# VH-VL binders against o27280, part 228

Target 1, 266 residues: o27280
Amino acid sequence: MDSMNVPEVLEIKRIVEESESVKTFIFSWDFRREVRPGQFVMVWDFRDEKPMSVSLIDPVRSEIGISIRRVGEFTDRVHGLSEGDLLGIRGPYGRGFELMGRDILLVGGGIGMAPLAALADEATARGMRVDALVAARTADELLFLDRLEAAGVNISTCTDDGSCGFKGFAHERLLTLEENHDMAAVCGPEPMMFQVMRILDERDVPAQLSLERYMKCAVGICGQCCLDDTGFRVCAEGPVFWSQELSRVREFGRYRRDPAGRRVPW
Below, E stands for the ipSAE of ESMFold2; O stands for the ipSAE of OpenDDE; V2 stands for 0.75 times the mean of E and O plus 0.25 times the DockQ between their complexes.

## First folded at step 10 (VH-VL)

Design K25 (framework fv_marstacimab)
Fold by ESMFold2-Fast, scan of step 10:
Structure K25 (fold): chain C 266 residues (1-266), chain A 118 residues (1-118), chain B 112 residues (1-112)
Amino acid sequence: as target 1 above (266 residues)
Amino acid sequence: EVQLLESGGGLVQPGGSLRLSCAASGFTFRSYSMSWVRQAPGKGLEWVSAISGSGGRTYYADSVKGRFTISRDNSKNTLYLQMNSLRAEDTAVYYCARTDWYGAFDYWGQGTMVTVSS
Amino acid sequence: QSVLTQPPSVSGAPGQRVTISCTGSSSNIGAGYDVHWYQQLPGTAPKLLIYENTNRPSGVPDRFSGSKSGTSASLAITGLQAEDEADYYCQSYDSSLSGSKVFGGGTKLTVL
């Protein structure tokens, strides 16, 4: 069976309203097609197809969930659907997160919490301790707080405007929190991810970061295939990258390394 | 059940040294930052020092910096505070405390009394 | 030094509501850092009462509640009982002092 290259038409089993702008669409799923946190699927509404992160992986209930933010015509149409309606799902695709150690930090911004919510479920099921820093511009954009709490995750929130939790950016909040993690996983706006990566690197915490812009590259839709000085083909391996890999990408972040590997300001 | 048990307190003369220990049980010791918090007789709580779970990062209150050294032995589940150049104003009950992710002291030892006097 | 200011004492009768304030500055509570509260019964070690501004550990009655606004935080105790007589401390983090956890001066609650 070539499930990765052919859309399967699935019935929407349940819809969860995560916020005014985000819904999670839940489908029955045959787990003979393995799905890992950090992977994405192509969602087809019979007019357009777009990549969406898998936000729920539940083999016990035989369910998969896809969280979609309303931001344009495609997502407006999908948000207009009801339980019982049909969508085409193709995949999964891409490199998922790799879990290591016992204590894991999640740092998510906005819809970037979607793949991290799935990761939190897997990590807690494996008996790992999970701390999640959930960041957004406003309280209305904080996602999955109830689900994370139900999973036994320790939660810290921050909003740019101070409408919930710490007033400020994720990296500013991170500086006030204890740092006893074997790894971190980060997903959200690229400026947020860069600042968080910088702090984790200073603290010698290995991090995996999910870059939405590389989701299309992972399925062969690539407008930005590039190589750095060492021949690393960034767009071929997305969307999840280790921080060590991203430190070599010229277009990510505001620091470069000298020939000795030392961090220098631009 | 989380337990923290302190030892090493006593009477010491000014300029002397003491080493406090805190034996931890009931949790994965290496996964938590640990702190020392003191309280002079009849006075309030004062944070003294903190150490990360790995031992890679240490922090000190200005009043003790350069005189006190916090350390841990994760293989023995034990926290230490080496106190040098002790002064009368260091007289206090010293508490061992576990620090949660938010920076709160969620579990405390019973305290050990340090008296700096001749 | 008290970077966080608490009243030295408060009092109330059984069944009443008392509030204990914790006043900080722009470098601590005003910067959005969490406030935690501790109860210290006479002759005992402190016990965590409220963490992360509003949360109660298991076993803490809902008569105890925390809040935070601007540069200040408050601990409220409703339905005051004789066994609530204790010292109460707020605690936060101060960004102007590297690596600094800071305590308020403490408030002695007397149940009259």
Scores: ipSAE 0.723, ipTM 0.843, lowest interface PAE 1.0, mean pLDDT 87

Design K26 (framework fv_marstacimab)
Fold by ESMFold2-Fast, scan of step 10:
Structure K26 (fold): chain C 266 residues (1-266), chain A 118 residues (1-118), chain B 112 residues (1-112)
Amino acid sequence: as target 1 above (266 residues)
Amino acid sequence: EVQLLESGGGLVQPGGSLRLSCAASGFSFRSYSMSWVRQAPGKGLEWVSAISGSGGRTYYADSVKGRFTISRDNSKNTLYLQMNSLRAEDTAVYYCARTDWYGSFDYWGQGTMVTVSS
Amino acid sequence: QSVLTQPPSVSGAPGQRVTISCTGSSSNIGAGYDVHWYQQLPGTAPKLLIYENTNRPSGVPDRFSGSKSGTSASLAITGLQAEDEADYYCQSYDSSLSGSKVFGGGTKLTVL
C-alpha cells in the first residue's frame, strides 16, 4: 500500500494563532514525501476527515504547517486541540503550483492566502520578485502579512469595508497595480478568482488558480461539479488549475453544487 | 545602484520629431514598468506615457496619444519615446522614471530638455 | 486644470510643522486609490518621498509623514528645516480618465 494514502497519526508540535478565527498547526514531516505549495492533506480528527491546504513547508526544520479557519463542527474541534495532541494526516494530494519566470503575482482572499504563503516562501527562496495582493472583507481577515513581509514580499492590501488598505475588491485593486509578472497564482472566494482571472487574461499573464471544491476530487471523493462541468478533463485534477484549463469549466465563477448536485448561484 | 540617464533632447520646429532615450542600469530592467513624465518650464509634473516590463502594454496621456510612441529594448536596458507632430505645448523637461508595483515613481533620471520653437 | 488640488504655496519657520493638502474626488482618492508624494529641490529631478499613502522609502526622515482620509490626502513635515524648501507633488490614479496617473499642481514650500 502507498503510504501517502494511509493516514499517519502525527503529534501537533506547535500551534500559531494567525487571527481570532485561523490557526496554523505544525507537524514534523519526512520530506522523502515531497510537498509542494498548492498541495493539500486530509486532516482526520478520528471522527471526520477534511482537506486542508499546506501553508508552511520548511525542510530545514523538517516541518509542515496546515492553516485552518474555524467555520463548523470539525474545525471547531480541531481548534480546541493543544500542542501534544494527535491528528491523522494523509497526503500530500493534488497538483501544486508551478513556478516559472522571475516575477510572480500572488492574489489571495481570506484563508486562500494559506497556500499562497507557502508559495511565496519558495518563490523568494529561488530569488524571484514576489508581489502579493492580500484581500479580505475586513482587516481582521487579512492573513500572513508579517510572514510575507519577513520573506521580502511586496504587499498590497484591500478590504471590502476599507478597514485596511484599498477600499474595494481584489480585481478593482489589481487594475491600479503594475502588470510585470511572468505568472500569477490566485486563491480565494471563487467570484474573486473569476474577476481576477479575467484581468490577468487581458494582460496575457498565465494564472494558476486554486479551487478548494476540487480538492475532494483529487482524493477520489467526487463532487457533482467534476462530473457535470463542460470541458472538464478527468486528468485535470485540482486543486490548482491553469486559467486556460478553467476557460472550459462552465461552473467556474457562475454557480456551485449543493450536496444533491443542484446548481446554487454564488 | 539604480541609474537612469536620458538623452536626445534639443530644439525642434513645430511639426517636427525627436526620439528620446533612457539608459537604465543597476536593476532588472525587464521587471519594471517605465514611464515618461514631463515638466514645462515653471509648471508642474505631467505623466506622459508608460510601458509594461515586457513591452506588451503601452499607455498614453490623452494630450500625446496618436503622436508619441513609447518603446523599450530590454536587451539594451533602454527606454525610448518617439515624439512626432511636436507642438509648442510639448516644450518641457522629460524625465525617465521607474514605476514600482504600487504605481509610484521610485527612481527618476536627471531629465532632458525638449524645446519646440521656430 | 489639475485633477488633484494642492495649495500653490505654504510657509513655516524652522522647527515648525507644516501640512500640504492634496484634494481629489470620488474618482481618485475618494475611490480608495493610493497617494504618493514627491519632493523636487530647485534644479533637480523629483524624488519619491512617500509611497502607498504612508510608507517612507529608505533614507527619508521620519519627520515626513503621509495620511489619507475621504477624498483628500496630506503630507506633514515636522521639525521644518531650511533644506526642506522645495516643490511638493502628490500623485494618484483616476479611474474616470483615460491613461490613469495624475499629479497635483504642486506646492512651493518656503522656509522663512
Scores: ipSAE 0.730, ipTM 0.836, lowest interface PAE 0.8, mean pLDDT 88

Design K28 (framework fv_marstacimab; at its last look DockQ between E and O 0.92; V2 from the best seeds 0.71)
Fold by ESMFold2, look of step 11:
Structure K28 (fold): chain C 266 residues (1-266), chain A 118 residues (1-118), chain B 112 residues (1-112)
Amino acid sequence: as target 1 above (266 residues)
Amino acid sequence: EVQLLESGGGLVQPGGSLRLSCAASGFTFRSYSMSWVRQAPGKGLEWVSAISGSGGRTYYADSVKGRFTISRDNSKNTLYLQMNSLRAEDTAVYYCARTDWYGSFDYWGQGTMVTVSS
Amino acid sequence: QSVLTQPPSVSGAPGQRVTISCTGSSSNIGAGWDVHWYQQLPGTAPKLLIYENTNRPSGVPDRFSGSKSGTSASLAITGLQAEDEADYYCQSYDSSLSGSKVFGGGTKLTVL
């Protein structure tokens, strides 16, 4: 409750450069506010506030990590910060991933790999076999490969330009990999997630997908994160949805919404 | 620690039947697709059949369709190949092989010899 | 007549570099399916040597390397040693055949 209404101002303890465009910002965190993989936080730079996925959850060291891709003015300002600088953080918010079975498939595109890296840590700690398909446009944008390998995750990569791993889209690569998973977790560009969901449904693999939508309030009252046809609010009922929940959503994979809530092509 | 041990090979006449078994240990059997791969004396490797981890999907080379049946018992960690209507061309060492996520055969048994002769 | 074509034999002197080709088609290697390589020493079962085109399992020396381009793949062995004398097979999957794993015909490597 206290985290939902007022951002807590926290010091940046450490900054990890994951790529030229992605940094992970690490903060001390009081785990009386539990954080689960797939949940998000609102990051406030004293001018604007944006939702960001948690990529590191370390209750032993009392730390969380938040991975942020530089894509615009807000994220440019945050990327300009140094260790010791301050940010406001409120949350966590949303529904996280649920783990089931012994064999899990992760499919992550770009920054979507951030919540999946956190999930991979939990899955391996539970003794699950973790297979991860890590996708990006180019090799330099593949995220968390060393961390996943050190955790014992079996990794396959794909890049749109073929500079690393399979040349092509994640769903094309998935068709060329063996199926034998109890569940899957998927996060990345929505067109990728739609195509991956189709394959997983055909293979009868239960899947959870993490969606991104425009957010303002993060507590479900403004309506800007709503999905067509269902009234689901990504910040309240998601961002993680089961594939069968998304099967009832017409907009998934077909279009996105601008800040005014209008439908626009992907 | 991964072990695959084939058994059930032997001499059989053309038109006869034989059932091969493969005992698996050292890994979670149900998590992996399994295959049979054969090698005729002095010849190369030929994939014969595969079965998914759950047993719900089976695959066969054209040369054996309708004559061979792959199955598994995940409670006993055992893979099977029922071979019917055997022909001289089926004479080979039959290997049990585990398939990893990438589609490679990452562990193999030592094989069991099947000889079909009149 | 294998779906994947390998030379029947190759030879080299100790310390040299040899390559073994594996030529496929648009329905297998060219469709994006991985190429895996196996070493079979005389009188033994095959052993995985290279998986996912270029990756070495634990315990395989770095003088073995794989590559893939277009519809073809290649296994390179540098610093050739007497113990490398074996049969080598490439393996992939063919989309035009229902659920079919496919092997090359095999290449006998002779160390001179």
Scores: ipSAE 0.666, ipTM 0.843, lowest interface PAE 1.5, mean pLDDT 89
Fold by OpenDDE, look of step 11:
Structure K28 (fold): chain C 266 residues (1-266), chain A 118 residues (1-118), chain B 112 residues (1-112)
Amino acid sequence: as target 1 above (266 residues)
Amino acid sequence: EVQLLESGGGLVQPGGSLRLSCAASGFTFRSYSMSWVRQAPGKGLEWVSAISGSGGRTYYADSVKGRFTISRDNSKNTLYLQMNSLRAEDTAVYYCARTDWYGSFDYWGQGTMVTVSS
Amino acid sequence: QSVLTQPPSVSGAPGQRVTISCTGSSSNIGAGWDVHWYQQLPGTAPKLLIYENTNRPSGVPDRFSGSKSGTSASLAITGLQAEDEADYYCQSYDSSLSGSKVFGGGTKLTVL
């Protein structure tokens, strides 16, 4: 068995409170194990295990960050942890984002900004111009704004309630922004991603989108994250997909399957 | 430092033609939409035309549609405005302006004067 | 005449607060399009003052602030200084004019 599949028990080095519901847990990382923006790790609290996106990749400090939104029992327990506490981490897994061109557009919603924040760091380090549309339900849910700004990212915000930036959804805001990008990376609620993808396609902007599905094994064996019709495994062929790939996925933007395999509409 | 320098302005008779140029420097030219904005003597600002970074999309004010053509040469970092069938009301200082992601004009040239008079 | 309506002139004494309004419609500001503001000093090209309704570019003093509500936007200048004497223009986008960028008529600010 590949050492990558064995959870490493790591100490939480720091905890950054990103919002009321989101915390970033920072760990020391041995970068002999490469990690790319868009990849995920399995986080084990010694009771349960969940996939989480890597939101920080810092080779200089030898650190990674995992941003976790408080949404259920597992994340409630994790959010109760303190610096110095332990978590099991195995990975990274999945296909990450690819960078191309000089100008990149990031469109993120809620916790979807996690992998995009990591991508932004890489893109800016490469000298790319990065524009980021950051969406959330409310101003308090907007993530990584200071971090992105510090990295030199141009930021546009939108909120459902208009408490910050454009009042409306990400795809609506996107229509009001200039379209000079070589590629786009998108992550957030699937309905948002679906609409954003359509706009980007109309603008002939190559786009990569990160999907979220129920994942159990993370190694493409159990099939829990398998997409209908295509047989794509989100943990193996994804979670990052090109728009052309997603165009073949019937369920994209429409429904997902729960742990019992039932269709759950978005 | 971002610089925009307009040229090509001058005196022309009604019905005549003129081609303006804007030389850009200090930034990745192709990454930005560019616009022409004009200002008649003693009057306000009027958007004239815009072109996307790649040049694939062009936009015109109704007042100049069919008469003006915006273009760009990204290899030369130059923006152009071909003005045909010029009218007296086209008399103005023509500014070259860079358009940022938000649609604002974050950098302007000093302008070139176009005078249409018989 | 302009799609966006501004007062032709405003005035204030040094140190005072002045406000310049920009009134649009449902096809521009009211449609969700951002408002940008420009300052044009006498004999010079315009300069971006406020972008995306409320944001200041680098170098613009915090005395300048923008706001947007409904179909209107406003530029506020606090601690008015002599150097603020200029023409100010609001700018937005209008979907009813074949997708045109539009300016206000401009406001001449006089510092008394």
Scores: ipSAE 0.615, ipTM 0.858, lowest interface PAE 0.8, mean pLDDT 94
Fold by ESMFold2-Fast, scan of step 10:
Formats: structure tokens, sequence, C-alpha cells
Structure K28 (fold): chain C 266 residues (1-266), chain A 118 residues (1-118), chain B 112 residues (1-112)
């Protein structure tokens, strides 16, 4: 029996309130099941199961953290839980980020900063220089700034409404920042990731992009997370893809799939 | 901790050439864009040239395009500025400066004086 | 002519507040490029005072603050001290000049 495929009932050890709509739930974890930044777990509240990116990986304290944004009935129930309450966790699943070189760029939008925060921790622990462009619609949706600052990350912020930092979109901000990176990791809304990828390609910076699509199952059998042209299933082949791989996908940045599998513009 | 040390300045006649050097220490040199910024006696700062960390991209002020060449040797942690066809208006203190991620000049050298005079 | 316009001089008495303006255009500050500020004491190299519009490097006292709005930026100095006498320069980037870094003309601060 595959131990990764069986939910383990874990106690919520700590809860960190990241914003009004985002909480990080911290659990003790047995690192005989290794977890890498960019991987996800299935979170089970004993009624529904949803995929969530791992946002904290701490083998020294034997802890993982999972950051969850309140967007519907499942996440509302989970946000109502307290320290000491129980959740089912299974995984980890998916292909994580791969670190290369010495100087790393992170570009995150909204909750997409969650897997990038875990990556920032690993990169800084390896002695890498980390520059992070943190983007959101408003200042209140910027996530992990204190954690990134504590890790020694150089931070630039960008909000659509101009309530914090640069007024505009992540790709517009990126054009005003220096280019000296060996790789980039990008996670956020797909249209943002597409625009950022184009700039990084022009700069000859290899990029890894995390596609954490809404409707998917842990074993990749649902088909709703399937990408056009290549038949990629995000939960099976992803969620992290190199920019070279995504350049072959006509759907990326242009379309998503509804519950019936139909293409819908972003 | 971070240090930038310029050298190679001096007196030169119009039409002559000089090569400036900047020795960098205390940081990972290849990870930063570098610039040359000059200041004529009693005048303001003027950006002259920039080079990306890899050396793959170079930029020049219109006043020096075609005459000056910026380069770097990352194995020696050294920045260069080759100045050809020098004019009286190139007379200035030339500063080596490190460019941070935001585009600011976060560390500067002491400067080296270039005098172009007949 | 400087692409970024600063007043050539400003003065104040010890303990007072002064503000130095940096006026740009739609091709530089108005395009979203950051503004950085430098202090140059007589006979010395410039020193970074403010970066990314509002941030202070370690060691710069909070008497110095930066702001940016529209096509302009400002450096504010409160609690003026004699040692603040220096030239102050703003710096940004101009996309219309084949992608060039640009400085203001500089402002000489005199502490009366």
Amino acid sequence: as target 1 above (266 residues)
Amino acid sequence: EVQLLESGGGLVQPGGSLRLSCAASGFTFRSYSMSWVRQAPGKGLEWVSAISGSGGRTYYADSVKGRFTISRDNSKNTLYLQMNSLRAEDTAVYYCARTDWYGSFDYWGQGTMVTVSS
Amino acid sequence: QSVLTQPPSVSGAPGQRVTISCTGSSSNIGAGWDVHWYQQLPGTAPKLLIYENTNRPSGVPDRFSGSKSGTSASLAITGLQAEDEADYYCQSYDSSLSGSKVFGGGTKLTVL
C-alpha cells in the first residue's frame, strides 16, 4: 500500500493569520515522507478534500505549513478550525521547484506566494541571493512580506490599485527591475505568469512556473487540470513546469477549463 | 565590506585614449550590474555606461556612444571603461558604482580623475 | 538641460524642515521608474540616501524620507543639522533616451 495515498489525521499545531482571508496551518510532519517546495498535499476536512500548496517546510522542527485562502465552503470550514483540531493530510504530490545557480528571482501573485515562500527559505538556507517581486490586487493581499524580510530576501511590491509599492501589474514592475538572475520561479494567476514568462525568456532567464489549477484530483484522473496540446495533467506532470515546456502549450495564459472541460478565457 | 577601487585616470590630450579599471571586493561581482558615473569639475552627476552581471548587455549615454566601451572580467572581479577619441568635455571624476536590483547605485568607489586638455 | 529638474539650491536653519523636489515626465518617473536619492559631501563620492522611492539604507536616519507621486518625487529632511550641508541628487531611468539612467541637476543645501 502506498503510504502517500492514505490520509493521515494530523493535529493543527499552530495557525498563523497571514491576512483577513489567508491562514497558514502548521502540522508536525514525519520527514521520512520528504516534501520539496512547489509540491502540494490533499487537505481533508472529513467532508471534502482539496489540494493545497506547502508553504512552510521545516525539517529541523519537523513541521510543514499549508496556506489556505478563504474562497468557498470548504475553505470557510477550515478557517473556522482552531489549534488542536484535526485535518486529514495526504501527499506530498507533484513535481517541485529545482534550484539552479546562485541568484534567484521569485515572482508571486496573491496566494501564489505560498509555495514561493517555502522556496525562498530553501534558497536562502543554501546561501543564494533571493529577489522577490510580490504582487497582489491590493496591499491587504500581499503575503509573506515579514517572513521574506526575516529570511534576508530583497523585496519589491506591486499592487494593481497602487495601495502599496509599484502601481500596476507584476510584468510592468519586472521591466523596471534589474535582470541578474540564474533562474526564476513564478506562481500566481495564469495571465500574470504568461506575461512574466515572456519577459524572462527575452532576458534568457530560465523560469519555472507553478500551475495550481482549481479543479483537479490528486491522482490526475479528473481531466479538468489537463493542458491543451500536450495533454499535461497538472497534478500528475506538474504543478511546476519549465518555461520551455509551457511555450509548447497554446492554452497557457489564454484559456482555462470549466467543470465540463470546456475552454474558457481568463 | 563592499569596496570599489578605481584606477587608470590621468592627463590626456584631445583625441587620446585611457582605460579605467575598478577592482571590486566584498560581494559576488557577477551578480550585479555595474555602472560608470562621471562628474565634471563643479558640475552634476552624469551616468556614462552600464553592463549586466554576465557582461551580455551593455548600455551607453548618447554622449559617449561609439567612443567608450564598458567591459568586465568576472574571474578577476574587475570592471573596465575603455575611453577613445577623448574630448575636453569628457574631463571629469569617473566613479565606479554597483547597481542594486532596484536600479540604484548602492556603493560607489572613490573616483579617478580624467583630465582632457590641450 | 537635465531630464529630471531639481531646484539649484535650498536653505534652512538648524532644526527646520526642507523639501527638495525632483520633477520628471511620463517617460521616467511617470512611467513608474523608481527614484533614488544621493548625498554628496564636498570632496567625497556620492552616498545612497534613499532607494526605491521611500526606503532608507541601514545607517540613514529617519530624518530623511522620500516620496513619489505622478511625475515627481521629493526628499524631505527634518531636524536640519549643520552636517546635512551637501549636494543632493535624484536619479531615475528614462525609457525615451534609449533606456538610460538619469540624474537630476543637483540641489545644494545650505544650513544657515
Scores: ipSAE 0.773, ipTM 0.885, lowest interface PAE 0.9, mean pLDDT 88
ESMFold2 (binder alone), look of step 11: mean pLDDT 92; pTM 0.942

Design K29 (framework fv_marstacimab)
Fold by ESMFold2-Fast, scan of step 10:
Structure K29 (fold): chain C 266 residues (1-266), chain A 118 residues (1-118), chain B 112 residues (1-112)
Amino acid sequence: as target 1 above (266 residues)
Amino acid sequence: EVQLLESGGGLVQPGGSLRLSCAASGFTFRSYSMSWVRQAPGKGLEWVSAISGSGGRTYYADSVKGRFTISRDNSKNTLYLQMNSLRAEDTAVYYCARTDWYGSFDYWGQGTMVTVSS
Amino acid sequence: QSVLTQPPSVSGAPGQRVTISCTGSSSNIGAGFDVHWYQQLPGTAPKLLIYENTNRPSGVPDRFSGSKSGTSASLAITGLQAEDEADYYCQSYDSSLSGSKVFGGGTKLTVL
């Protein structure tokens, strides 16, 4: 719709400090524009526009939340804003997560927990059993633990340095946990998602994975698509992909097979 | 309220067979791995067998592999342990237990006594 | 024998602190597998006391706590009470024995 394609100027209603580097910006939202977990919006600070996943969806309070990690010039400027300041919001865009079955596994790394927190809220509200494996480099980078706990989610944590929970990577922790899930949703650094996907595929657990770099492709505006002279075709239904779909996308964009079937860098 | 109720224990002769049942209620049975854990009189706990929620994966302690078969009927919320070629050392109280996501046994039945004796 | 080693018995006076050790190896606790603890009162089925190394189920008093370091884990009971007299078992998973759940040999706690 036209209202999805034109930025709406919204007032920052509340700001929640999730960590030293992550804030959630909360806005009033008219839910005649439906928003589903896994979708994103374009955030405009009146200079630059960047895609951000929706991390809170609350139709009862008529609010959405957008969690933003401080990683560069745009996000530094946005982090400098206060309650009452204005941002342009366009969307939502992209294919959201699909909930299946009764039991769901969430595997999130760092800021990748943001879209999964919204999914956890929906799944628990529907009476599903939710198990969440929350991974980060260090304990202070683990996000949304209190929110997940309040929602009744079973939580396992892991940190690379062992400062909280299992010492190691998400896929190593996953191998030590029981597997009775109807589906999984995964979001985080690409190497983590790849390892987790392989394990879930071997266990015949259908997984949906959210890829940040494909968010612009869902809006039809992608730096790689705009600058790529090879005629690259992108799926407008990203950033959420089923594991089988994602395997094809990764081979097409980053990895290819030589004549021996061996994966080589693009 | 989670409940696990074992049945089928009794006295059998060496080389005999026995089938244990565990009736589950108060939770979504299909969503949990289930285990059998035994305890010989005056001895410690020994894990015997486990089955995934769907029934697609089964696991056995080396001491019972080839003799015992774990199975489940999710439509009846019932766990089974078929015990064949029973030996005196299989004499124990057999507990039905639910396995949580972390691999712990969060709920246990009251146990059923299996005695293998001439 | 048990793959996980526990002392056969421990004792303490009311109000004291006791600690029950669970010693494993690189194939179980040292490989990152969780340690869980169970309390078994005489004539009853075991009850989950601690799960995922440090967590208490609803209804378990905060006098019970778990910890894990390297290849070992421990259960601590503070403010020891007469009703704590029971057998205590640790449990983990061992990758070297065709992959199996393993229990410690059990520890009889006596309140003096």
Scores: ipSAE 0.721, ipTM 0.839, lowest interface PAE 0.7, mean pLDDT 87

Design K3 (framework fv_marstacimab)
Fold by ESMFold2-Fast, scan of step 10:
Structure K3 (fold): chain C 266 residues (1-266), chain A 118 residues (1-118), chain B 112 residues (1-112)
Amino acid sequence: as target 1 above (266 residues)
Amino acid sequence: EVQLLESGGGLVQPGGSLRLSCAASGFTFRSYSMSWVRQAPGKGLEWVSAISGSGGRTYYADSVKGRFTISRDNSKNTLYLQMNSLRAEDTAVYYCARTHWYGSFDYWGQGTMVTVSS
Amino acid sequence: QSVLTQPPSVSGAPGQRVTISCTGSSSNIGAGYDVHWYQQLPGTAPKLLIYENTNRPSGVPDRFSGSKSGTSASLAITGLQAEDEADYYCQSYDSSLSGSKVFGGGTKLTVL
């Protein structure tokens, strides 16, 4: 535990530019420290520390990858780094996805495809059939399509503006697709995940959903990681939750909390 | 290789019943939605019914709803269509078809003729 | 009536190009639902020709191509051959029909 709570300074081995706003940073990793899809690490730039999902897990090459979207001061600084530069990595943290059955559905929105790309790799390596619904606002925000294709994943895309694939939202596209899956894994904006969960519940498909909003509290006991009604702590019990657990949480998909813990509509 | 083989067609009287079967091989049957599509002599294709891979959800064209029942036995890799209260306008070749994730019919059987007359 | 409208027939000479239209509405093609195309040779079962608007199954020649724009889709056949003489059907999904798959009325292609 103590060892996992101390950042290790790692060299950036390779950087992949996924889009104008997203880069994947690849590091050598000692897999005596197990990391599974759905887990996250704390990335430290020697000023601030932020939680980031692991998007690549490659024990053959002894590498992990962390995909980061440019959304603020911290991520702007990290995006300015080059191969050979150093970052602190602490973790992994949280519970990962559990694979069951033979036919798996992935539904990812924007950067939410990052943990799902790692899951797709594990599922295909196990010989599972993987169908991925990849959603974004525009074509430029669709992530990991080439990687998913290389893995043999069957892909459907949708964009809000219709610039690639189905014109519309992930849940609208999902209604047009066949439902032959033993489980689903979902990651993206909470309103999207809520709508997708409702459809999967109606179809009796067990789903796991990744909640990234409370990952800031990766260590210790943190009140901000609690979900309404259930008392779940994302950093302790998540970030991955079964749909059956989330269906009982009144705030999921409907409102969020401000720093004072008050409800704020989406 | 994917194969779908229909059976059970024949001549029936109006108001009668008939059960069609489709034997599937060459793929993981439970992983695919299946459909029945019919074609009246000299006419176009009409989708009749669909069933999810688990059998948990079924869909029917308005023209057959309440009269036809689609079902499957995943342990036998077999799709069924139970047809009740048959009408002359149900006369058609009935095709068994495998449904791909995108909703296309990627493999079709040879068809079995159902004639509702006299 | 069919929800997707196709011309009942089209014709062309060997080596020419023909286009078969499939016209839908805002509840099907216009809502973004995929369009698939099937070829039915005389006396045979239909065969998938184009899926997901533009994709060809293995073994389908590249002279067959699909496109989709707005509320309509089209199938283009270049370098016409006598063996292309067949009925062609478009297929999509219609949200107003409670999850129904819908076919066009079919187009008979005659190779002159």
Scores: ipSAE 0.622, ipTM 0.798, lowest interface PAE 1.3, mean pLDDT 88

